# Designs tried in a protein design chat: VH-VL binders against Vitellogenin-1 (vit-1). Part 13

Target 1, 170 residues: Vitellogenin-1 (vit-1), of Caenorhabditis elegans (p55155r1310to1479)
Amino acid sequence: SVCKVQKNQIRTFDDVLYNTPLTTCYSLIAKDCSEEPTFAVLSKKTEKNSEEMIIKVIRGEQEIVAQLQNEEIRVKVDGKKILSEDYSAHQIERLGESDIVIELPEGEVRFDGYTIKTQLPSYSRKNQLCGLCGNNDDESTNEFYTSDNTETKDIEEFHRSYLLKNEECE

## First folded at step 4 (VH-VL; framework fv_cosibelimab)

Design s33
Fold by ESMFold2-Fast, scan of step 4:
Structure s33 (fold): chain C 170 residues (1-170), chain A 119 residues (1-119), chain B 112 residues (1-112)
Amino acid sequence: as target 1 above (170 residues)
Amino acid sequence: EVQLVQSGAEVKKPGSSVKVSCKASGGTFSNYAISWVRQAPGQGLEWMGVIIPIFGTANYAQKFQGRVTITADESTSTAYMELSSLRSEDTAVYYCARGRYRGSYFDYWGQGTLVTVSS
Amino acid sequence: NFMLTQPHSVSESPGKTVTISCTRSSGSIASYYVQWYQQRPGSAPTTVIYEDNQRPSGVPDRFSGSIDSSSNSASLTISGLKTEDEADYYCQSYDSSTHWVVFGGGTKLTVL
């Protein structure tokens, strides 16, 4: 199953396509919402009127942040900038000039500075996922469950429930 | 395979209403949005509105707000578009088209239904 | 609340390349996906490009799509023109705040 985030539009794991403007605040894209979470994928825009994204992946105790800088992907692990020669030590692969793949416990996240693709195998934790990518249960009716498990028809309410607001973002 | 099959041509008098049907086959109806698009003779495509059966909601283009009603019957996998207070300017081919959700591309189109409004 | 503007018509010889533009009047063209539809006389439209630059199964690779943020426009490019490419072409996009789907005015392609 694949979830794609690009151009203020999300195609969920259950293949539901909807539009939602991402902000400069992190939004929760996909997360293992089991009792012992193993990963979370978050994203935000670099600037209010930009399509460039910053991605944050939390994997176990490790935080990986990636974004474009001077047309090249730059990666930080736990706040420290790393060189491409160190990517493999952190289960990160560079596929091209600006494409990276970050390994998840079960699956991967592919990022190029503008598009986020989160891919999970068919044996993955269906119905234990939450976030804007939906719950991966093969039923589109469940794609709009908020962070507190309330069903909603309002995409703005849905997005707001997964938005991490602070004083510095909008 | 997916098909959208529309009801047949209609001839209506000004001031009446018309209800066009669009029956989907070969796929899960509830997972898709059904839009209605019309095309007057020699003119371009004009979006009228969409029904999203799983949410029970319909949204309409402002031009048609108050005159158009789009509904769906999931038990028969059929969407309907009803246009009231017909005028000669409503003479057009009316299409239904399927998308995954709002903003997605229309992957299947009905064959079109010609509605002629004349006295 | 926005419009998509296309040229009324374009013409080109067989074997040549033609480009059809689609300019957005308000909001960024790049903020929402653009689709392109082909319509021959007497027929319903069919998709030739979706999500800016993707081709449905069965559409030849001589059809391509692109986005230009500097001109706030999308383009459909058809190379190696064939007479069967004669049709009306429509771009389409969306705005989430209004839930509006908008079609461009359409471009008649003539291959002479």
Scores: ipSAE 0.000, ipTM 0.451, lowest interface PAE 18.8, mean pLDDT 83

Design s34
Fold by ESMFold2-Fast, scan of step 4:
Structure s34 (fold): chain C 170 residues (1-170), chain A 119 residues (1-119), chain B 112 residues (1-112)
Amino acid sequence: as target 1 above (170 residues)
Amino acid sequence: EVQLVQSGAEVKKPGSSVKVSCKASGGTFSNYAISWVRQAPGQGLEWMGVIIPIFGTANYAQKFQGRVTITADESTSTAYMELSSLRSEDTAVYYCARGYYRGSYFDYWGQGTLVTVSS
Amino acid sequence: NFMLTQPHSVSESPGKTVTISCTRSSGSIASYYVQWYQQRPGSAPTTVIYEDNQRPSGVPDRFSGSIDSSSNSASLTISGLKTEDEADYYCQSYDSSTHWVVFGGGTKLTVL
């Protein structure tokens, strides 16, 4: 299963495609919504009218932030910038100048500054995922569950439920 | 503007528990970590633990593991710290502090809550 | 586990420059960000430097931070000292392997 975020569109794990622009506030893209969460993937735009994104991956207690800086990917782990020679120590792989893969407990997230691909194997925690990427339940119906687990057909309500608004992002 | 407001002073007996609250106003609660830091009279700052509300999970300094519980209620933007089996050495001002990354920056601090444990 | 060591006290005259050191006992000081907090009597701490050398809005440019890998220490420098700078100053860092936040012991700055 793969979820892809790019060009104001999200293709969910269950292959539902919908249009929703990200904002300069973090949105929850995908998360292990079991009783003991193991990861979360969040993203926001660098600027209101940009297609360029910033990604935040929380993996256990570790926070990874990545974005383009002068056309090169920049990675911070727990708030500290790391060099590419240190990526493997943090289960991160660089593929070319602006493409990285961050390993998740069961899967990976790939990011190039403009596209986010979250990939989970078939044996992953189905029906315990939440966020804009959907619930990964092998059903294309019922993809739009809000953060309080209420089904909706309103994409704007769906996105708003996973939006983390703060003073700094407006 | 963001403000962290803590509950009032407490006087407790040895062996009891105390629960201190920290309410955030003006801004998002969920995408920040809330740490608890204490300061005994005339002493330095001591980190106790943190909660990351988006996960609902908490991590504690080894010294407090088993005695401290940190929770958060996102609907009220309130974090709580409960310390059990109180000793006279637990007499301190307890602060909540907001941070974006672990160890990067505590950008807002609560005013502090004095907890006095009578001998 | 690691410790951050600061001098207990420093003093200097108004208008002069003072530097407060923060030495890490284990692991590299440069591997993790260092923050500096100011605490006046009766008040909660406030941030004067974050991420090694950044100033929050409203903090005067008289405050600066630096990292010295050779001595494994961070420094807070305050130039043009004012009486309002009298306070306790704490450095703080992190270690991802333990997931712990550590504060230095604090330095009392007296301006006389």
Scores: ipSAE 0.007, ipTM 0.573, lowest interface PAE 9.4, mean pLDDT 83

Design s35
Fold by ESMFold2-Fast, scan of step 4:
Structure s35 (fold): chain C 170 residues (1-170), chain A 119 residues (1-119), chain B 112 residues (1-112)
Amino acid sequence: as target 1 above (170 residues)
Amino acid sequence: EVQLVQSGAEVKKPGSSVKVSCKASGGTFSNYAISWVRQAPGQGLEWMGVIIPIFGTANYAQKFQGRVTITADESTSTAYMELSSLRSEDTAVYYCARGWYRGSYFDYWGQGTLVTVSS
Amino acid sequence: NFMLTQPHSVSESPGKTVTISCTRSSGSIASYYVQWYQQRPGSAPTTVIYEDNQRPSGVPDRFSGSIDSSSNSASLTISGLKTEDEADYYCQSYDSSTHWVVFGGGTKLTVL
């Protein structure tokens, strides 16, 4: 199952397409919402009217941040910039100058500075995944559950429930 | 590749109802919102409402609430707009347009259906 | 509810630049994305700008959009004007509190 985030548009793991104004605040894209979370994927825009994204992946205790800098992907691990020769030591693969793959416990995230693709196994169950990418339960109508697990028909309420508040963003 | 094809022109009497269809092809119908927008001769665009088939919900502009009903038939990939209690002021070209929920832009438009209300 | 106000008409010579404004009567213009649509006579509208300043595939880069929070307005700018740009232009936004989609009154662009 793949979830794609690009141009204020999200295609969920269950293949529901919707538009939401991604902001300069981090939004929770996908997370292991089990009792012992193993990963989270967050993203934000570099600026309101840009399609350019910043991605943050939390994997265990490790934080990975990636974004474009001079048309090249730059990666930070736990706040420290790393060189491409060190990517493999952090389970990151470079696919050319502008593309990276970040390994998850089960699955991967692909990022090119504009598009985020998160791929997870189809056996992931409802109540294990949460975030704007949906719950990966093979039922499209179940994707709009807020961060407190309440169903909503309002895309803005859905998005706000996964938005990390910040005084400097939006 | 995505096309919205609307039903043909209608001539109606005051007080009657009209039902216009909009058939979608080339995409996944149920996952996209369909809006209805009208334009009176020589006038601007006026949004009437939207249906989101996957949510089973329709929302209407205040001006048309109580007179307009928007429905969808997912088996035929067709959205409908029914306007009741027609007046001469309802003479307009009626467009369907594809947009995913509120705030999304209208990326594909139907060709328009002229509805003329006259005695 | 809110209104979007546009000038009724603008005119400019070929090769010049024109700007069409869209002013929001209540609520912040910057809080909700603005779209711009082009409608040629006898045709359905087409999108020239979405999400304030993004261009759909096939729309030339001489079309641009901007937001000015101080005047509570959005603008569509067309540079290098061509006769084929003659059309009516509509801005559009929404308000999540009222769940309404609103179009501006439209601007007729004449290229002479």
Scores: ipSAE 0.000, ipTM 0.462, lowest interface PAE 16.8, mean pLDDT 82

Design s36
Fold by ESMFold2-Fast, scan of step 4:
Structure s36 (fold): chain C 170 residues (1-170), chain A 119 residues (1-119), chain B 112 residues (1-112)
Amino acid sequence: as target 1 above (170 residues)
Amino acid sequence: EVQLVQSGAEVKKPGSSVKVSCKASGGTFSNYAISWVRQAPGQGLEWMGVIIPIFGTANYAQKFQGRVTITADESTSTAYMELSSLRSEDTAVYYCARGLYRGSYFDYWGQGTLVTVSS
Amino acid sequence: NFMLTQPHSVSESPGKTVTISCTRSSGSIASYYVQWYQQRPGSAPTTVIYEDNQRPSGVPDRFSGSIDSSSNSASLTISGLKTEDEADYYCQSYDSSTHWVVFGGGTKLTVL
């Protein structure tokens, strides 16, 4: 199962397509919402009218942040900029100057500055995934589950429930 | 093994503030909701508020709005609850408790911190 | 915005069954999960039922939970009562519009 975030649209793990522009504040894209969470993927726009994104992956106790600078992907681990030679030590693979793959415990995130692809096993045994990518339960429905696990058909309410609240969001 | 370990007992004067800590170990801190719940002597459980560290967002019970501040330091896996303008009625055991998301059950509780407010 | 109402106390003999109710004042009881916590004197609460009717590992099957939409209430049922079941029991639920977690007032269970 693949979830894609690109051009103000999200195609969920269950292949539901909807339109929701990201803001300059982080939104939760996908997260292991089981009793022992192992990862979270967040993203925000670099600026209000840009399709360019910054990605943040929390994996175990590590925080990985990646974004484009001068048409190259730059990666920080726990706030420290790392060189491409060090990527493999952090389970990150560079596929050219503007494309990386970050390994998850079960799956991966691919990012090029404009597209986020999160790939997880094609069926879920627990249905404990949450975030804007949905729950990966292989059932396409018109209902979305907010961060407190309530059902809604309002995309704006759905996105707002996964939006990190900071001082300036655009 | 997941543990929530709270700071030690405090004795405070009326009008002062208290800040209680709750350090998480054995799991991924940022991905959980941490609530603060208090219990005055002989009274029931009273929810004060919650923080989801990954979101940086805290929500508070109406009774405590303006007096309570809940924060988190992800680098130390520690949540904090600060209660200001202390009154004798604030004498209570304060618990931190972990949930998967807002409104989920509390799967782990801290041992509790007794805060005594007396002159 | 809402309240959860429990009886102040219940009493029953060893081996019998008790049921503790938890009634929601506004909004549907079925719209949000209900949890039940047990608290013995001097201890932090522990979960005996979560998500309406699930039992954590280590909680005996004498403990069960249920939801009744008609009365807008949840119930905790304890069968085969033992002296060690003496404790305060609290229900808990949620409201997404306020982001509030609410506990019931608590029920003192006496086994005599």
Scores: ipSAE 0.006, ipTM 0.477, lowest interface PAE 11.1, mean pLDDT 83

Design s37
Fold by ESMFold2-Fast, scan of step 4:
Order: C-alpha cells, then structure tokens, then sequence
Structure s37 (fold): chain C 170 residues (1-170), chain A 119 residues (1-119), chain B 112 residues (1-112)
C-alpha cells in the first residue's frame, strides 16, 4: 500500500486517484490518527504555480523538512543543518542528489522534490490513518472523510479540511 | 496580519500557580509550534518549553521540568503556560512565541504578560 | 548543553557600523541555525535575522548576519546606525542532541 502525490494528483493507499493541487499552505498528507500519534506527513508547494514541493515529516520528537535547493535535496532535522553523510544517523537514506527516503515507525516516505511516495502497512480500525492519502483500510468507499470525520463527495471540501491555512500562505 | 495576544498581568503569592494564555490571531496556530520564553526584570531571555498542537505534545527546558505545563486548544487557537510552586524569582514577563516544531526559531512574539510574585 | 556568549554592551555613533558577536561554548556554531532578535525598551522581541543571514520582510538591508566557524561565532552587523536601532539584541541557537533552545545573554546597543 502506497500513496503517491505528484502533478496535482493523489493516489490513495486504497488506490483511489483524484485531482487536487497542493497550495503554498501545508496540507496533511498522512497522519497516525490513533490516540497516540506517532507520525505525520505534510507537504506544500514552493510557490503557487509550481509542481515543486516541500515535505515535512514529524516522527516522534523529530521534525524533518526537505526541499530542493539548486537541484539538490536539502534536509533539516529539528532545525539542524545536516549533510548527506549524516542522513543515516536520522534514519534518512539518500538515493541520489535529489532523492531521499525517510523511515517512519512502520513504513517510509520517499521524496525527490516533485513526488511523495508514502508506504505503510494496512492498519486495523484502532490504528486508523487520516489525511489526503485516505485511511489505508483496503476499502475504497470511505476515502473522503474530512478532518472532522464527516463523509463528503466534494474533493475541494475534503482537501480544505486537511489544509493548515494561515494568512501568510495561499 | 499575524498576532499573538496574551492574557493580562497577574499578581500571585508564593506557592501558588499562574496560567497565562496566548491566542493566535489570523489562523496561524495549527501550522506552528508555540514556545514560552520568560524575562526577569533587567535580565535576558530564557526558554521554558514548546507545545506542538497537532500532536498535543510538549517539551520543556530541564530547569522547569515538573513545574511547567504547556497546553494548547486548537479549537480556540490558544496556547497556555501554567507555572506552579511560584517563588519571588519567577517574577518576569512571560512571552509566547511562534516557531518551528521544536521551537528552534521564532518568527512572531506575543506582547508579554507580567507575572509578579510577592508576599 | 551549551552557552552563547555576547558582549554586555556596545556603543557607536549614528551612521557608523557596529558588529555584535555570539560565541558558542560547545558544539559547532555552523551545525544549527542562528537567529537574532531585537528588543526595544518596553517592547516584545522581534526577529531581525533568521537562519544565520536571512532578513524577514520589513527589516532593512542594513542588518546582516554571518557565521565564522573558525571562532565558533555568529555575528550581527548593523550599518548606517540610526537612533531607532537602540535596543537589546539576542542571538539564539539550538542543539537537538540536548533538546536545548539557548539565548545569548543579550547586548545593549547604545547609539551614541
């Protein structure tokens, strides 16, 4: 089960494809919505009309932010500037100049500046996922539950419920 | 326009507790962590801790561990800092500040709340 | 844990340039970003430099930041000094291994 975010499209963990461009505000892509959250994956566009993204992964006590700068992935961990030789100390693997894998408690997220691939196991009901990637329950009919757990058929309403909007972003 | 608006000044007795609020105006709350920083009269800035509202988790400076509790209410975009077992040396202006997840950088500051501890 | 050491005070005439240093006692100054905050009398701090050398919108280009790994120090430089620049200036950095957010002791800038 893989969720893919690319070119203004999201393919959910349950293999539902839909169109929804990210904005310059962070959107919640995937989160452990159990009573003791262990991770969250957020993303936003670098600028309004770009397909280039910034990813933020929150994992336990760590915040990892990655983005392209001069065609190379640059990574910060908890505000610390890190070089590629230090990636493995933070469970980050570099696959190329612009391609990294960030380990999650169960699964991983792969990012190259333009594509996010989040790979997670299927969860039981008590360890539900939420966010734009859906709930990863091997059932496609309930993919569009908003952040307040209301079912919707409006993709824009669905995305808006997971958008962390403020006046300094779109 | 982003604003952090704090509650008003407090006068407390030694041994009591104080709870200061910080309301984020303009809907910035859910995208950022909120830190608390204090400044005793004529002294420098001292970091107390941070709350990450999305997770409901808080981290504290070791000096304040066990005496400070930082909480957040996303529905009202308000963070709180409660300091217990007050002593005269806790007299200070208490600031909330918006920053990254770990509180390693701050972009907006509240106006400050003066807490006076006197007998 | 670590400390950030700043001079207690600096003074300079209007129109001149002043530099305020911030020296890290342990760990590399270059491993974590350094921020600089300005606090005018009676006011809350405001950010004048973030991520070593970046200026927030609205901060004049007279303010600049730099890092010197050889002395393990960061510096805030203010050129073309104006009386409105009179304030306390604080550097701040972080260390994830100790989970510490640390402020320098602050530097009082007097413009003549």
Amino acid sequence: as target 1 above (170 residues)
Amino acid sequence: EVQLVQSGAEVKKPGSSVKVSCKASGGTFSNYAISWVRQAPGQGLEWMGVIIPIFGTANYAQKFQGRVTITADESTSTAYMELSSLRSEDTAVYYCARGDYRGSYFDYWGQGTLVTVSS
Amino acid sequence: NFMLTQPHSVSESPGKTVTISCTRSSGSIASYYVQWYQQRPGSAPTTVIYEDNQRPSGVPDRFSGSIDSSSNSASLTISGLKTEDEADYYCQSYDSSTHWVVFGGGTKLTVL
Scores: ipSAE 0.006, ipTM 0.552, lowest interface PAE 10.4, mean pLDDT 83

Design s41
Fold by ESMFold2-Fast, scan of step 4:
Structure s41 (fold): chain C 170 residues (1-170), chain A 119 residues (1-119), chain B 112 residues (1-112)
Amino acid sequence: as target 1 above (170 residues)
Amino acid sequence: EVQLVQSGAEVKKPGSSVKVSCKASGGTFSNYAISWVRQAPGQGLEWMGVIIPIFGTANYAQKFQGRVTITADESTSTAYMELSSLRSEDTAVYYCARGSYRRSYFDYWGQGTLVTVSS
Amino acid sequence: NFMLTQPHSVSESPGKTVTISCTRSSGSIASYYVQWYQQRPGSAPTTVIYEDNQRPSGVPDRFSGSIDSSSNSASLTISGLKTEDEADYYCQSYDSSTHWVVFGGGTKLTVL
């Protein structure tokens, strides 16, 4: 299953398409919400009126942050900038000048600064996922589950429940 | 404005436990890691452990493993540090500190909580 | 496991420059960011340098940080010393293999 975040739209793992603009605060895109979480994918816009994104992937105890800087993808692992020659040591692959793949325990995240694609095997994490990409339950629906597991049809409420506000963002 | 406010001073007997709270205001609590750092009178800073509230995961310095438990309640934006089997050497000021994950600098510190362990 | 070693104390006159070192016992100092904290008596620490050489908003230009891979050390340099700079200074780094944070032993700065 594939979830795609691009511009102001999200196509969930269950193929539901909806509009929700990201903000300069991190939003939880996808997370293993089982009893023993193994990963989370978060994203935010670089600027209020930009389509350019920053991605944060938490995998085990590692934090990976990637964004465009001067038209090239720059990657930080646990806050330290790494060179592209070190990407493979961190299970990160460079596909092109500004296109990378970050390995998850089961699946991958592809990022180019403007598009996020999160792909998980169909056999994993059914009904155990949460976030803006949905729960991957093989049921297409126009109903969403917030971070406190409440069902809603209000997309703004849905997004707000996965929004991580702090003093540096709006 | 981000602020970390800790619970008040405690006096405990040897062998007991203490639980110190750290309430975050301003910003999103879950977006950051919360570390606990102690300082015995006249001594340096000693890192005890960290919790990443968004995952509920905690990790501890080897010296404190088995005696310290760090938890978080996202609904109240509060982190807790519980230290058991107290000894007189545990007399210290205990600080909570905010960082982005455990690797970022500590950008905000609580005011500190004095825990005194004596007869 | 590693240690960060600082001098116990340094002193210098007002207006002069002082440098405090922080030496890593194992692993490369350059492989992980180093932060520096200032602690005045009775107060919680505050950050004066983060990510090797960055200054938080409000910290004067006279504070700077540097890394020296040849000596496996980080340095905090304070120029134009003022009496208000009297404090304990702590370096801090970490290690990804252990996922632990380590503080240096602290340096007492006296401005005399």
Scores: ipSAE 0.006, ipTM 0.508, lowest interface PAE 11.1, mean pLDDT 83

Design s44
Fold by ESMFold2-Fast, scan of step 4:
Structure s44 (fold): chain C 170 residues (1-170), chain A 119 residues (1-119), chain B 112 residues (1-112)
Amino acid sequence: as target 1 above (170 residues)
Amino acid sequence: EVQLVQSGAEVKKPGSSVKVSCKASGGTFSNYAISWVRQAPGQGLEWMGVIIPIFGTANYAQKFQGRVTITADESTSTAYMELSSLRSEDTAVYYCARGKYRGGYFDYWGQGTLVTVSS
Amino acid sequence: NFMLTQPHSVSESPGKTVTISCTRSSGSIASYYVQWYQQRPGSAPTTVIYEDNQRPSGVPDRFSGSIDSSSNSASLTISGLKTEDEADYYCQSYDSSTHWVVFGGGTKLTVL
């Protein structure tokens, strides 16, 4: 199953497509919401009216942040800037000048500065996923589950429940 | 504005435990690293540990491993630091600090909580 | 397991420039970001430099940071020194293999 985030649209793991503009605040895109979380994927816009994104992947105890700078992907691991020759040591692969793959325990995240694709096995983590990408339960419905696991059809309420507001963002 | 507000001063006996709270205004701490840093009288800053509340995992400095527990409650935007088996050398001001990532950049600090350990 | 070493104290006259060093004992100083914090008596620390050389909003441009890989050190430079700059200054860095945040021992800046 694949969740795709691009141009203010999200296609969930269960193939539900909806429109929701990302902000300059991080939004929780996908997370292992089991008792022992193994990953989380977060994203925000670089600027209010940009389609360019910053991605944050938390994998175990490691934090990976990637974004475009001068048309090239720049990667930080736990705040450390890394060069492309160090990517493989961190289970990161470069597919092109600005296209990377970050390995997850079961799956991967692909990012090019504009599009985020999170791919997980379809049989894996059903009903244990949370975030804007949905719960990967093989049901395509118009109902969304907020961060407190209540159902809603209000996309604004759904997004707001996964939005991590702070004083620096909108 | 974002503020980290800590619980009040504590006076404890050797061998006891203390639990200090740190409440963030708004929902601003869930995706930030919350660290605990102490400062003994007249001494420097000493890092104790960190938690990322949205992920739920904590890491501790080796010196405090086994004595410190850091937790967070996202529903109340509150982080906690519990230090057990207190000794007189644990007398210090304890700060919580919000980091942009696990490796630091502490952009907001709590006001500090004085913990005095005496018999 | 690494240490950040700072001079215990530094002093300089008003209007002059002072530089405070922060030397890493193990691993490359350039491999992890360095932050600098200012602490006045009775107050919590505040950030004056983050990510090696960036200034938070409100910090005057008299404050600057730099990294020197050849000496494995970071430096905080304060130009146009003012009496209000009197404080303790701490550098801070990280190691991803241990997940440890480490502070330097602190430098007391006196403006005479």
Scores: ipSAE 0.013, ipTM 0.603, lowest interface PAE 7.5, mean pLDDT 85

Design s45
Fold by ESMFold2-Fast, scan of step 4:
Structure s45 (fold): chain C 170 residues (1-170), chain A 119 residues (1-119), chain B 112 residues (1-112)
Amino acid sequence: as target 1 above (170 residues)
Amino acid sequence: EVQLVQSGAEVKKPGSSVKVSCKASGGTFSNYAISWVRQAPGQGLEWMGVIIPIFGTANYAQKFQGRVTITADESTSTAYMELSSLRSEDTAVYYCARGKYRGYYFDYWGQGTLVTVSS
Amino acid sequence: NFMLTQPHSVSESPGKTVTISCTRSSGSIASYYVQWYQQRPGSAPTTVIYEDNQRPSGVPDRFSGSIDSSSNSASLTISGLKTEDEADYYCQSYDSSTHWVVFGGGTKLTVL
């Protein structure tokens, strides 16, 4: 019910722990892969050799981006910078100086600039999730499903299928 | 490297429809929004709409609501813009552009497709 | 829902500085990012400024952007003008509540 991303390591919703080198390209961490997606969570490193992360959360048609700037979390909604006084209007809560919670339709994402915790309730949409956090099927296995819905035991293939490469990242 | 390659020029009769394609390469198609922007001869840039392929959602400028349909095929990394009920005033160069922040600003542009509407 | 107003044309001699304004009719200019695009005849637009004041790789630092909340305007400033800077320049912003992208009317820059 909780997926944790930190230090090139992912603990999936089904409690499988694996290592994968996170990059400066966005990776799809978790997504509602049903016929009518309601959310997606993506993350990337700020710099090639950093443990500091940037998170992107898509809720319906709204995009939220958060990262550390001068030891404080800065938040943008649809590209607009918002102040902490506006957080509650966007279902975002600040827990301390650099710790925020972003509400999902069926759960939340907690972020502190380094660690991403995506929590879905235990009654969430089983077997309709995709991404590096796994499919939440209550089966603890090293057999993962790629973005093409193909089963694999190769962590590199699994990660690569959810890596959003572009000319700006590596 | 990222490229957006559009289909070739079209000549259409009033009342018909046109469908322009935009094939993306060099990056992940689903990670970015694709917008369509037109420019009539000697005129400025006019935003028509955007599709966010990862969600399959499209939003349109009010002026084009009911006449424009924007779709995407993730398997071929191609976005499409179909404009119906063509008028002579629709004669323009049509650009696709890759968008960040859900299509709210553009980092790469296609080369443009000239659509001429004449009898 | 809103308009971005630019001067139709500006001109200046090589080596001088020009500033092109972009005024927002409704809502705060500072609430949403402003981009600037350069379009030479026969070409697709290219980005010269994004996120108010950032330069893409390859754009010389004589191009700069700024926001003035008191006049509700953004500005593109080009110093050390060169003849290759002759182009149409478009500002662009948006409103996420309406899912609306708006371009300014464009400014023709002449360098001679």
Scores: ipSAE 0.007, ipTM 0.540, lowest interface PAE 9.9, mean pLDDT 83

